VH-VL binders against b7kms5. Designs and how they scored, part 27

Target 1, 80 residues: b7kms5
Amino acid sequence: DTFETVRNTIRIESEVDESLRQLCHEERITKETWLEAAYLYLCEKPEELAQVIQLAQERLSQRKAIADYKRAKTMQERFL

## First folded at step 19 (VH-VL)

Design u_24
Fold by ESMFold2, fold request of step 20:
Structure u_24 (fold): chain C 80 residues (1-80), chain A 121 residues (1-121), chain B 107 residues (1-107)
Amino acid sequence: as target 1 above (80 residues)
Amino acid sequence: QVQLQESGPGLVKPSETLSLTCTVSGDSVSSSYWTWIRQPPGKGLEWIGYIYHSGSSYYNPSLKSRATISVDTSKNQFSLKLSSVTAADTAVYYCARIDFYGSELVPFDYWGQGTLVTVSS
Amino acid sequence: AIQMTQSPSSLSASVGDRVTITCRASQGIRNDLGWYQQKPGKAPKLLIYAASSLQKGVPSRFAGRGSGTDFTLTISSLQPEDFATYYCLQYWKYPWTFGQGTKVEIK
C-alpha cells in the first residue's frame, strides 16, 4: 500500500480557484486528483495539450507583466 | 547562486571617463534591478544609482549627472560610466543587486568583491 | 537627502557581550532600513532588511528593531567573526543613503 506524493505550493487566480473548488466539490474530487487527471488525459492528445500550453504561456506573461508593474510602482514611489 | 564580478581599469586620468563592467552569473540581468555603490578608501559608502532592463533608472544627484548605468543582456552584464573624473572619484566600486522577495524590496542583497579605481595624473 | 547617523562610531567588546548599534534618520523612513556588515578588504554583506527581517544565512544572534527614525542592530552574543564595520541604509526616498558606520573591535 504505497502511495507516493509530493507536496507543492501553488498560487492560482482567485476566480479560477473558486470555479475549480466548486467543480471539485460538485464532483467529489480534490484539486490534486483533478490536476493529475487533466495532465494524464492531455498527454495522450498532443494538439489539445499544445492549446493548454499556449494558454499557460499567455497567463504566465500576464502575471509577469502585473508583477513588473507592481515592482516599478514600488521603485517609483521613492522619488521626491 | 548569484555572483557578481567587477572589471575595468584600476587607474584613470583626471577629466577622463571611468568605465566598469559587472558580470552576473546565477541570475539574468533581465530579472532584477542592478546598481553601483562606491567607497573612498577608509571611508563610508555612497550609492550611485540603478538600472532596470526596461530603461528605468535613477542616479544620485551628488554625481552631478556624470554617471550612466547600462545593461547588456546578450553578455549578462551591466556597466558604469562616470565622466570628467577627479581625485574625489577615487574609490572602491561595487556592483550589487536590488531584488524583490515576493513584494518586499531588498536592497543590495548580493555584492561583487569590489574594484579599486584610482584617479591620478 | 535623508541623513543617517550611527552611534557609536566605534566600540570595543568581548566575545559573548551584547552589542547594540543605533541608527537615526533625519526624517521618517518607515521600516525601509537595512543593516550591512563589512570586514576589512571585503564587500558589505546584507544582514537585515525591512528594519527587522533577517537575511537568509545570517545567524539569529543578529536582530534589528525600530521604525520611523530610530533603529537598532543588536548582536546578542558577540562572536570572533563579528569583528567588522556595520552600516545602516535607508531606502525609503532617493537618494538612498548609508550611515557613517560603526566599527566593532573584539578584545
Scores: ipSAE 0.594, ipTM 0.896, lowest interface PAE 0.8, mean pLDDT 93
Fold by ESMFold2, fold request of step 20:
Structure u_24 (fold): chain C 80 residues (1-80), chain A 121 residues (1-121), chain B 107 residues (1-107)
Amino acid sequence: as target 1 above (80 residues)
Amino acid sequence: QVQLQESGPGLVKPSETLSLTCTVSGDSVSSSYWTWIRQPPGKGLEWIGYIYHSGSSYYNPSLKSRATISVDTSKNQFSLKLSSVTAADTAVYYCARIDFYGSELVPFDYWGQGTLVTVSS
Amino acid sequence: AIQMTQSPSSLSASVGDRVTITCRASQGIRNDLGWYQQKPGKAPKLLIYAASSLQKGVPSRFAGRGSGTDFTLTISSLQPEDFATYYCLQYWKYPWTFGQGTKVEIK
């Protein structure tokens, strides 16, 4: 009965997820409240937000490159 | 919503080059594999080949090296050229997408409506 | 090239019937088998990929089964909109090849 929420599905690298799970457990919070708090905090911190955005861009680029590589392998295996 | 639309001349003379363009909306030509399939009137489907924007490609040997598929990322289009056509190349030509749902290969999940190309004098 | 043979080439059926179409590969193709529906004058539409995975927006009355060389498409209760030609596609090894089609007609 709290404020309106939106359901989302996200994929997180397993080692990062393990670390985040441990932090949330130790601090007695949930992943969703951590995500909300992190975003709201960074909105007030332009320089810190910029650094987080840079890291997110780097991780996005790496995930795209890995996905492209795996898809290329799938297409290549179908040659005789 | 992904949409594909073929365009090009419906009549091509024997020995000339068949040239078709597929315009893509709702997706980027740089994000997927793109393909052409043809269907002679009253007959089954024949896969022509694919292109990826990196240049990775495959062409069905049945086309005897006459087919070329190209990508134009600036126009969000890809094209087919088929050289030295004969009456045997008369068919409905479809453009289509080859994509991945996660790691799962999904062939021809979206198709254009098709365009009839007739090879005739 | 891997040849795909469909059976039957055509069939007549009534609304509500259970319809089964078979597709046989000339060599093993794992589960790299798709099913497509084509109505006259229209492009084919993907129904099933990976032998048994239902494409989004396709009714659950369509089911694919099989692996290796022997595959089936079943329509559990035929509807008026299901009268069409059905094609299987192997996409394991190049060139990818379609079956010759199965035409499902009103009896």
Scores: ipSAE 0.600, ipTM 0.900, lowest interface PAE 0.7, mean pLDDT 93
Fold by ESMFold2, fold request of step 20:
Structure u_24 (fold): chain C 80 residues (1-80), chain A 121 residues (1-121), chain B 107 residues (1-107)
Amino acid sequence: as target 1 above (80 residues)
Amino acid sequence: QVQLQESGPGLVKPSETLSLTCTVSGDSVSSSYWTWIRQPPGKGLEWIGYIYHSGSSYYNPSLKSRATISVDTSKNQFSLKLSSVTAADTAVYYCARIDFYGSELVPFDYWGQGTLVTVSS
Amino acid sequence: AIQMTQSPSSLSASVGDRVTITCRASQGIRNDLGWYQQKPGKAPKLLIYAASSLQKGVPSRFAGRGSGTDFTLTISSLQPEDFATYYCLQYWKYPWTFGQGTKVEIK
């Protein structure tokens, strides 16, 4: 019986990453096992999954807003 | 894949307003900066200006008095109006995208096929 | 407005030749320079952005170099599909301006 894994790169906000690393250290788990467990748990709880999805959508919107602000500054600096 | 298509009348009378529309598919007009560029037959390229859906815009000084670019998010289109045209405004008009690859500004990465607008009596 | 001057205005070359096109800005533009290829009756196509970054799908025989005021586009081994007019674009300060173009023709 083999447990196949995939290696991927993800980027998460530094403050969130710090908090997640502290939690994983305290619970003696890895970020990978935490992510797997969180997803598997939520798959069986549709209302809780919907709440997580909504928070993920809000965070995606926040990251897009920051990117838009930086891009607007890039365009603004080109005026004489 | 991102596709841009210009539409509008190919013949405009002097002193009237040139009006062109660019229909965007494979992307949202709310996600990028959008622009118009023109090229008189057999000549070089002239940037007209840009619009962002928030209303941020720029117009080339030679055209800013006569040019207006606008966005219609419901139709996923943006448009150019150029008032008081003369024969000097005869050109192929292109719509194009101004985008960012990450933080890197990438101008005019996708273009429409272009539409010839002739200004003649 | 920043003026962009291309050299030469036209050239004739054979398939397999190394071709270099120069673009000079009237003032510094950092590396905010693009190169575009245009074939007759078609829209320009982006080749290079940020002076040296190759656009997706553009063959590696195209290379951009330079910064500040002096820039080059090199085609290391000219192919039949490369016969076109090439334009540089400065996009540092508004209005963004194109060079006058360089027509590359078959001998």
Scores: ipSAE 0.576, ipTM 0.894, lowest interface PAE 0.8, mean pLDDT 92
Fold by OpenDDE, fold request of step 20:
Formats: C-alpha cells, structure tokens, sequence
Structure u_24 (fold): chain C 80 residues (1-80), chain A 121 residues (1-121), chain B 107 residues (1-107)
C-alpha cells in the first residue's frame, strides 16, 4: 500500500528536535511518522488534544515574542 | 505570495499633507517591518522611514519633521503622511517590506508598484 | 549620513558581456549592503542582500561581493532583460541610503 505524501518544511526548537531525534532513533521511526501517529492518536483523545493545542499556542506565543525581540534588537543596532 | 499596493491621491497642493496607504496581502503586517521609499522623476531613491506593528518607527532626518508613518493591523495596512509639501516632494512613492532571515536583515524584498504623487497648485 | 557612491553612473554593454558595478561607502558598513534592479516604470527589485546573498528567484548570473567599504555587483553574462538601473543600499546605519544608481544600457 502506497499513499501520497506532501513535503513540508518544519522548523523545530533545537532542544526539542534533538530529543525527538533520539527518540525516533531508539524506536526506529521517523519524525514524520511520529508526527502523523501523534496527530492521529490525539484526534481520538479530545482532552489530550486540547492540552497539546494549549501547549502549542503557548510555544507559538513565545516564538513570536522572541522573534519580535530579535527584530527590534537588529533594528536598534543601526542607531549605534 | 506577498503583495503591496499603494493608494491615495496623485495630486496634492503645496503646503497640504500628502497621504498614502499601503495595503498588504499574503502576509500579516504584524510579522514584519514596513517602509516607505520615494523617487523623484528621473532621480534616485530616498528612504523615508519604517514602522513596526508595535508602532515603533524611525524617519530619515531629512523628512523627520514632516513624515508620519502609521500601521493599522486590523486592516493590514500602513500609511504615510507628509505635511507641508512642496514641489520637491513630487515623486513616485513606494511601500515595501523589511524582512528577516533569523537575525539577518533582508530589506525591501517586496515592493508595491509605486504611486506618483505630484505637488502642484 | 553614510554616502554611497556607485561607479560608473552609466555604462553600455552587449548581451553576453560581463558587467561589474561598484559601490563605495563613505565609512564601513560591514556586509549590510543590498543591490536592487529597477526597470523604467517599475518598482526596484531586490537582487542581493547582506552583500553577497542572492535573493530567491534571482538568476545565478548575478553575484555580490565585498565587505567594509567596497562592494561589487557582477552580471556574468548580460541578458536582454538585465538592461536597467541598479542601486546599492546601505542599511548598516540610519538613515539608510542608496547609491545614485548605475544605468546599464544596450550598446
């Protein structure tokens, strides 16, 4: 059985990526299949899904804050 | 695909205020810095200033006393006002995006098509 | 303000020619230098950022080099669509300033 795949560029925080990579290596799976499996699992677990979504939203907020800070810093450096 | 489009009157009387708006599509105004650049007919380019969604802005000292850039996140737009215009302010006005690759600046990777503003009585 | 001086102000070349444009800053600007192409009646287009980084979608015949005060834009083999005016931009210190432009005309 073959199925069509879609190529995605996913950027993961360094420490999380390393930890996930190690897990995938130990379990002989890929980050791609891990993400697929995790999503499918969570689709049947509404409470767990809600928790993951909340966590994801928090992480997104943090990323945005960091990005804003870095951009501001970069722009401010041009005054010095 | 990011697109920028300038809009506003193409004719302004001397001493009045030039007012332009840049409408952004394909990207959120809250994700980047935005800038205005102008070009008098047959002349080079002049950087006017930038705005961030937070309201942080900076202007070219040559225009600081007269230029105001603002952002409207609800409309995904940012605008330029230039007061007390003279014939010297006749130019094509461009809005553009200032992007970032990590901490690296990528100035003006997307531009509007530009809009000619003529100052004439 | 940092002055950017381009050389030459204009040049004539033929299709297939190697073209080099120079931009000199009045003071050191590290690698915060961009190159833009502008055709008549059109907005400028970003070609190079960070002195030597090729913008996505820009042909590989364009190359930027330099650091500090002296920068070059090279078109390895001029194409018909490359006849335009080119500008450098320093964005190291405010206010950001453009060079006066270099018009590349057909010989």
Amino acid sequence: as target 1 above (80 residues)
Amino acid sequence: QVQLQESGPGLVKPSETLSLTCTVSGDSVSSSYWTWIRQPPGKGLEWIGYIYHSGSSYYNPSLKSRATISVDTSKNQFSLKLSSVTAADTAVYYCARIDFYGSELVPFDYWGQGTLVTVSS
Amino acid sequence: AIQMTQSPSSLSASVGDRVTITCRASQGIRNDLGWYQQKPGKAPKLLIYAASSLQKGVPSRFAGRGSGTDFTLTISSLQPEDFATYYCLQYWKYPWTFGQGTKVEIK
Scores: ipSAE 0.631, ipTM 0.912, lowest interface PAE 0.6, mean pLDDT 95
Fold by OpenDDE, fold request of step 20:
Structure u_24 (fold): chain C 80 residues (1-80), chain A 121 residues (1-121), chain B 107 residues (1-107)
Amino acid sequence: as target 1 above (80 residues)
Amino acid sequence: QVQLQESGPGLVKPSETLSLTCTVSGDSVSSSYWTWIRQPPGKGLEWIGYIYHSGSSYYNPSLKSRATISVDTSKNQFSLKLSSVTAADTAVYYCARIDFYGSELVPFDYWGQGTLVTVSS
Amino acid sequence: AIQMTQSPSSLSASVGDRVTITCRASQGIRNDLGWYQQKPGKAPKLLIYAASSLQKGVPSRFAGRGSGTDFTLTISSLQPEDFATYYCLQYWKYPWTFGQGTKVEIK
């Protein structure tokens, strides 16, 4: 049996990415297989999944806020 | 794929208000700034103004007193109103997207097909 | 408002020709300049942003250069589909302003 894979561009916060990279290196796994394993594990853990989703939503909100700020700043610079 | 489509009446009487709507598909209006640009027949392009989903907007001083741009996130649309129109406002009106690559501006990477608005009595 | 002056206003060229269009700003605009192509009855199409960055999907025969006040758009080898009107745009200061356009016609 073989897996069909799809190409993805994943942007991860730098501190998290570095920590995750270090973990994967130590455990002789990849970020891809870590992500797959973590997701599959959580699919069997509804309560934990809900907690992770909440955390993910918070992080997304923070990303959006930062992006909005940067865009606004860029546009405001055109007044100066 | 991002698509923009202008809609509204093609004829407006002098002194009345021009009203157009841009419907966006393939992207959320909350992801970018949105703009209107017009082009009188056989002439060049004039930037009208922009709107952000937060309501932040700015207008070309040449039209500031008459132009209003609004956004409706529930419909994924943004609109243009231009009051007290005259023959000089006859033009093809385009809606477009102002995108960003990080903090770098990428103005007008997607356009609507444009809609002709004629001011005539 | 910052004035953008394109030159020439029109030019005639043949397929395969190297074509250069110039845009001059009345004051410094750093690299906040875009180039657009417009064909009759169609909306403008973004070619170049940030003075020299090629928009995705645009052929490599298009190149933008310049910074400050003087900018150029070059078509290295003119193709049949390149006959159109080209506009520059400054977006350094509000209001954003376009050049008057350059019509590239068939010789």
Scores: ipSAE 0.631, ipTM 0.913, lowest interface PAE 0.6, mean pLDDT 95
Fold by OpenDDE, look of step 19:
Structure u_24 (fold): chain C 80 residues (1-80), chain A 121 residues (1-121), chain B 107 residues (1-107)
Amino acid sequence: as target 1 above (80 residues)
Amino acid sequence: QVQLQESGPGLVKPSETLSLTCTVSGDSVSSSYWTWIRQPPGKGLEWIGYIYHSGSSYYNPSLKSRATISVDTSKNQFSLKLSSVTAADTAVYYCARIDFYGSELVPFDYWGQGTLVTVSS
Amino acid sequence: AIQMTQSPSSLSASVGDRVTITCRASQGIRNDLGWYQQKPGKAPKLLIYAASSLQKGVPSRFAGRGSGTDFTLTISSLQPEDFATYYCLQYWKYPWTFGQGTKVEIK
């Protein structure tokens, strides 16, 4: 089988990235093939997929909150 | 493809309140800071103030007593009110976005086309 | 408020010329300096932010340099579309303030 790849920039939380990198190294796979495999697996597991989506939404909300805080801090630094 | 567009009366009488609205498309007002800037005919630029979606705002001290900026997230708009206007408030008024790259500020990367407001009897 | 002084107020140049505009702050503003281009009847356009970072889509002939109180905008080879008024902006301390502008005219 032949396939085409799409170039993406993915930013992962540092602790998660380190853990994932270690796993991939031990199993002699890549983060990209891990993500592909994980997604394909979850596509066949609707309940598990729903749980992952919920977790992803929570993590996104946290990222937004952190970003919001950093922006506010940046703006506040200019008062003094 | 962020777009901003100012709207409001182009003529205001002295002592009345100038009122403008900026409609944002291609981006949510909840993701950035939003600002107003004005330019008297043939003159330079003056920063008026900013608004955040939370309602947090700050104004140029030169206009603080008269300026009010508000945001309407449901309409994806933010507005400027300037009370007790005089001829000195005649200017092209611009709305613009204050963006961020991480924690780094990128001021005024997108502008509206501007709208002329003339203060006259 | 921090005062921003641009020099010169106006200059005449020809296509292909190297043009340098200076902006001086009345006090240190780190690298929180932006450059904008404005053509008649149009809104200003962001060229440079953080003193030296080129905005997306801006030609590489534009370059910003400086930190602290002295800043420069350089156009390495002036093009016909570059005749305009240029403004610097400090956004280190409130209120944010613009320079008075530099008009680049055709010689």
Scores: ipSAE 0.629, ipTM 0.905, lowest interface PAE 0.6, mean pLDDT 95

